# Ledger of designs, part 47: VH-VL binders against p56860

Target 1, 255 residues: p56860
Amino acid sequence: MMTAEVRTPEQGGGPLTTEPRAPRSAPGHADASAPAFGPETDPRDIIRWALAAHPDLLMPSAFNLNGVVLLDLAAQAGYRGEVVFVDTGYHFPETLATRDRLESRYPELTFVTLNAGASPDDGQTPPDLYASDPDACCAARKVDPLQRYLKEQGPSALLNARSRDQASTRADIPFVEEGGARRRVNPLAHWTREQLEAYAAEHDLPVNPLYFDGFLSIGCWPCTRAVKPGEDARAGRWAGKGKTECGLWQGENKL
Key: E = the ipSAE of ESMFold2; O = the ipSAE of OpenDDE; V2 = 0.75 times the mean of E and O plus 0.25 times the DockQ between their complexes.

## First folded at step 21 (VH-VL; framework fv_barzolvolimab)

Design c78 (at its last fold request DockQ between E and O 0.29; V2 from the best seeds 0.74)
Fold by OpenDDE, fold request of step 22:
Structure c78 (fold): chain C 255 residues (1-255), chain A 119 residues (1-119), chain B 107 residues (1-107)
Amino acid sequence: as target 1 above (255 residues)
Amino acid sequence: QVQLVQSGAEVKKPGASVKLSCKASGYTFTNYYINWVRQAPGKGLEWIARINPYSDNTYYNEKFKGRATLTADKSTSTAYMQLSSLRSEDTAVYFCARHGKSGWDLDYWGQGTTVTVSS
Amino acid sequence: DIVMTQSPSSLSASVGDRVTITCKASQGISSYVAWYQQKPGKAPKALIYYASSLQSGVPDRFTGSGSGTDFTLTISSLQPEDFADYFCQQYSSYPLTFGGGTKVEIK
């Protein structure tokens, strides 16, 4: 009587290679086409739209006149997100003080300062890099810290204080810029300097005091001077260096 | 990984003060506000105050003004809350929490510190 | 202060059930509502921000909805690990305020 050994087939349960499910992109809030905004559109309405479409909206700022005006308008429009500033180590004391005044005035907003503790001698760049290679200096001390943070936060959009009146290179800035890593919203695209100044005065905004000394565009102190009457507002930025932008808004590293 | 590690349990008498600590790690300490929230036994959450570790800018719930003091040490990535003139009603678990992506939402929390105020 | 009225204060449910928790603000707060889960003896865990945005690492069975004054947290299919306390928070204005909480218990 041959006892047939019933070899129970070892069901080789192959390891379910749980392919790491690619992080499901947060359900893209439907690509709500930007409304048709016009020159007379209230910037606050643009901001409200941007917030509704992009709850993770961030506001980069260097706290120039445009930035201060945008910050106030954004607060009024119901923005409660981050105002992101980069300490390059070369800011004017007045700029840092303006930042602090704004934080005190708008406690409902979250003021984020990147690259805290930066200084000319912090070893992030050679001490003379701002003079020898301003592009490299801006890349290292401004663009890279901001890009790293934006990559980490992954905002779907940015709220920017850019306007057509700031420079010839900005003459065609739309309300909404598509393409790149994220949408860019420019609520102040059509506001003139006069309108910005009037608004700031009417609302007693803490504008950087250097603005009234002719510093119409303020960046790092080695690369910023006051402009003369009749000069472009940004003529005081990297004067004599053939540079007109910091690199945030152009090229492969466009925000 | 983002972590907030708080100091140990405290037992205090009425009228005393307590100082709690919250050590941050896994992120840049100065990039985020630290909030303090408490929870009395069997009760809800109550927001106390927040601090920006970069600027030392603080904002307090009016209920705690004059009694709560927030500080931050950048060198150790540690936030502190001192609460003075302690009362029995201050018996609670105290949490530190980081601000989130949309403002004052709180995305990461400490494990909490139990403060007991008893005669 | 903005009062967040959360309801119910407690509910009993079974695994697989749909659970709904509501939070009503005393005034309009846009979408500045967060939701938290808290287990006994633990810190709150963030679930939702800006009324409907899912926090990183949170299962998609959690859904936030609402705007203005009325907000809802929904758990589409309750799991064993979801038995906990839940809290809403407003962060539209200071002071930040929380709902009274909802205890989700096993039936």
Scores: ipSAE 0.930, ipTM 0.963, lowest interface PAE 0.5, mean pLDDT 94
Fold by ESMFold2, fold request of step 22:
Structure c78 (fold): chain C 255 residues (1-255), chain A 119 residues (1-119), chain B 107 residues (1-107)
Amino acid sequence: as target 1 above (255 residues)
Amino acid sequence: QVQLVQSGAEVKKPGASVKLSCKASGYTFTNYYINWVRQAPGKGLEWIARINPYSDNTYYNEKFKGRATLTADKSTSTAYMQLSSLRSEDTAVYFCARHGKSGWDLDYWGQGTTVTVSS
Amino acid sequence: DIVMTQSPSSLSASVGDRVTITCKASQGISSYVAWYQQKPGKAPKALIYYASSLQSGVPDRFTGSGSGTDFTLTISSLQPEDFADYFCQQYSSYPLTFGGGTKVEIK
């Protein structure tokens, strides 16, 4: 009998197309080298590159201005993956409402809320730890849940919303950070706050309403205040505590 | 071990409603959307709707709007689908499935629930 | 709705054969295609996501390729356990839609 590969005519098939077919995607070549991106590169081109190189690309977000802008750009660039938010138990109600509005506006994205059901009195941390040891508070309620999820999921890259204009501690963030467990992509690295605000206004994005009350960087309510005119956007984060960055971006737990 | 265990077979008359369940285990239920997909005898797969168990956010295939209702119970890690105004064409195996790594790819599926609609 | 046109609808093959199944989308869907295997009376099993990314635990004889509108699932050397139905699925846009299926039968 015959042993050849069998091909059968498709019933009801249309005429064959003469259009060029997409190049073959070979296994083991998904992690392409990053192109030479510049300060004027459209963030959507960076996101499209990242997605093509990293089909398991994952976006952490706390839904600040940068994060909301990145989410919209990612949706336009074709991102369909996870947007991962950690419930610390200390978020402003306005932040939780912003999350809900974003989920409703972008049904094409998958929204993940880690540590669901968290509250200040849930026993995850001692009372007032946010005041006495904010690094330990962040480690327990934000960093550890996210790191555990990232270990479980094993994404080859993250899509982060950081920009150089956010703080002096971020002044040299590149578009692509190599090394570590995973590649980190910062499509907004060279965007200014003015560009972010203009984009959000142009596209009528659901920005956290506290932003318009001077809360230019919004974290947990015990560690966040409105900034004064002329202050750094992050000056309201852990004010008077000697802390300028969340543990997600520094030290052992850096994303 | 990720597992989705669905309720048992149902036999219904035309015009009735059915409520199907999908119990999740081996992962954090509120981290993943649950999708519902059906397969009529000898037919392909048809997506019905999905729900986020964290927020109860839903999205329905237009074909099923007004008839399908998705709910989730966080306390029992169980997703539900109710389908009303049943017709013989609703005879199918109904699956629940979890969203995957790339978005709406479906990485884990329940064993399916057979619904038979006959007079 | 995005229509996924899958071909062939059935094929007969022997153990060791190379099998190729195609799906064509009615509009561009980037690489948002998944492939599933389904045995009689069973739920679908995920094989491939994002056109070419292999699901954990799936043998590497399964290869996905394509982007845009034209996608292919290839089984490089058919095994006895591979006789099943195969479906593609797009997840670029709602509603999620599936190809009509390909039955791979023993010759």
Scores: ipSAE 0.844, ipTM 0.925, lowest interface PAE 0.7, mean pLDDT 87
ESMFold2, look of step 21: ipSAE 0.767; ipTM 0.901
ESMFold2 (binder alone), look of step 21: mean pLDDT 93; pTM 0.945
OpenDDE, look of step 21: ipSAE 0.921; ipTM 0.958
ESMFold2, fold request of step 22: ipSAE 0.813, 0.834; ipTM 0.916, 0.918
ESMFold2 (binder alone), fold request of step 22: mean pLDDT 93, 93, 94; pTM 0.946, 0.945, 0.947
OpenDDE, fold request of step 22: ipSAE 0.929, 0.921; ipTM 0.961, 0.955

Design c79 (at its last look DockQ between E and O 0.47; V2 from the best seeds 0.73)
Fold by ESMFold2, look of step 21:
Structure c79 (fold): chain C 255 residues (1-255), chain A 119 residues (1-119), chain B 107 residues (1-107)
Amino acid sequence: as target 1 above (255 residues)
Amino acid sequence: QVQLVQSGAEVKKPGASVKLSCKASGYTFTNYYINWVRQAPGKGLEWIARINPYSGNTYYNEKFKGRATLTADKSTSTAYMQLSSLRSEDTAVYFCARHGKSGWDLDYWGQGTTVTVSS
Amino acid sequence: DIVMTQSPSSLSASVGDRVTITCKASQGISSYVAWYQQKPGKAPKALIYYASHLQSGVPDRFTGSGSGTDFTLTISSLQPEDFADYFCQQYNSYPLTFGGGTKVEIK
């Protein structure tokens, strides 16, 4: 059990904004095919298109670098909807603190924490499951709560923070993924880590402080380590377990 | 199935405080912000503030900051609003409502609580 | 504060009539407009979000349109249950603000 930091509710200072302008929508507008976006397309234009086509957009986030950058770009593009985070019971305190900083900074967004009150000892999974069967652990504590929420809410699209530069398993991510229960939009698909870092620095974004200690992909503390020099950014995830992707991005439960 | 059930009518004297409640059922209380909106007799709707029941994070209309206080009790799925230093202009029906599909559209509303401030 | 100017303040109509209610925002608000119906002594009921999208269970005779500053709610064929007050609301910027309302009365 980690000692929770005391958080005082802070009054957010940021207004809801009309900038940047979303594409115009007409009454009874049917969903259109995505425009031909390219590597130089401003992610905010992709987000504005997605909002016009899918006002019920939902943004899942674990508040890694990509997620924090996407959240800021979405707020600028006019997003007012949900940012959905799953409490696995195994998050680093730094991750939870980053969520709280983001909530304070973006009062125009709605922050949703699923599986509220989760802890390692809450009985949702056996205590050693994260080590012995990390797929089953992720299924129970992360994937299943999110999928139940998505079924309940029924969004027509998701706004995802993935980019091709994150891992070899993501090298083919398009801007828009068709198929499945809903459309999936990846506005950062072609952004490099260097672009993301530059953006976060320029805008003074609240990045998880573990990122600066070499944790380039942050999940649950039992399944996450700092990466060694020269390693892939995701090499610290499930090290020695043969697992490379969360169940949210693969298999029958792919977002 | 989603319901927001509010506390009963209140009659108060000027200068008093009132604490209103809003009990949620039929959905996961901590997944939705609760907004408070009032409607004075013969007037339109006025937004007061909102709270995230999970985090306790609040945002107040500047007109009410310092007089309105929002809290939430996760164990009872109940949101509260306290309004202090009441005056006759605070006579209104007070509603709670939760956030909707695209942000701060308000998709479900409580039945309202009438607060009458009379000397 | 963004002012939502709603018109008309009242209108009289018969069952079967087409009714149009407008809201104008004092600045651009994209499509962040919701519409509500309120019957006497009752809470508002959500009709429309994001200018044009129907809430679940709302009849398709209700149509919302507009973006930017000019928004409309249209009821294509009034039914007896539609005689009520109607309000627009912007949710682009804090504080959230509402139009002054339109009372739709039976002729």
Scores: ipSAE 0.793, ipTM 0.907, lowest interface PAE 1.0, mean pLDDT 87
Fold by OpenDDE, look of step 21:
Structure c79 (fold): chain C 255 residues (1-255), chain A 119 residues (1-119), chain B 107 residues (1-107)
Amino acid sequence: as target 1 above (255 residues)
Amino acid sequence: QVQLVQSGAEVKKPGASVKLSCKASGYTFTNYYINWVRQAPGKGLEWIARINPYSGNTYYNEKFKGRATLTADKSTSTAYMQLSSLRSEDTAVYFCARHGKSGWDLDYWGQGTTVTVSS
Amino acid sequence: DIVMTQSPSSLSASVGDRVTITCKASQGISSYVAWYQQKPGKAPKALIYYASHLQSGVPDRFTGSGSGTDFTLTISSLQPEDFADYFCQQYNSYPLTFGGGTKVEIK
């Protein structure tokens, strides 16, 4: 009757390596010279102020929900400038189609697509760079093209679609940011996702259809998935890679 | 240096069509809209249409809808305007012009192409 | 369509003179006005954008002003090379429209 000693599996609770929380990019300093905008301020008034102060204002966009809402508000506020999009070569067809629909809907806006003809096989980056080094991939295919264009155009300010509700890393985003090469204006800083969705529905805006399939934040197809109910909107971006931002708003390459 | 170089002078009969070209250089062709504007002898400037060279998206003056067709060839950095059903009133110098950096001002112009419509 | 009424249609001036050209829009167009210079047989040259901003390489004797409906181009001291046609343009809404032009001639 050989008593099989039940070896209790030693729960090797390996220390949860607290991956160092990516340093919270210091929230852009609020521009103290900007008007005292508040959560109830109409974004169109902020845009009108921005246009008056910065007539060379440019609007970078990836045509997410926030971006589409901002486009409509900007057009209403009298914006007649450029909407700048970077074709990384890895965009969803639905994203490109959304851009095209917006261009048709808003003839008063100038749609600029940088890096025209980009594709996964265009030789700009190794085919697997998005997997092996997503930071390098984003730098090469998104940040660098945009920075080069902005250097060429030299706008004094950018009109951005960022909001506090997009991510924990954006919780303290001000209406007007100072620092870096130019001012950043965030008219939608205090708009919630619910407000954005309601506005888009009310005005029948052409939102990327993937949004309704759970893609609450849309980037390049290799680095974007739908989020599950209850997940952060950006949890589907670079999932599993410890990356939360593309680099446009962080470090020395901050727009 | 930014340059827009247009095709040579054209002489056409009424009812004919003409296709003008505008070759761009000195900048990324697909980053700027191209406009077409005409000037009849002793008259003011008249805007015809604009095109996004990247997408091919166009917007026309209603006056020219159905007669003017804008196209762009990205491979040669060349914009085209075809004007059909020509009339004597279409006799003018036709210019291509680039949108400015942040608006619909026209910061660079081609040298112009003279189109003469005569019976 | 927005009508741009430009005045005068022509003027005579001497070198060193202050010259003023006006453009009135048929409706409010914010500051979306551009000014151009054109010499005979040549392409237009951009001078001013957004009512008051000089294009690159344009001498500072050219100044644009105005907002809403009334716009002005001023040449503070007319130079020999400034004898040309001038015209305004609105770009608040399509179609783009131009003033009738002003011919600046030597007195």
Scores: ipSAE 0.843, ipTM 0.913, lowest interface PAE 0.6, mean pLDDT 93
ESMFold2 (binder alone), look of step 21: mean pLDDT 92; pTM 0.938

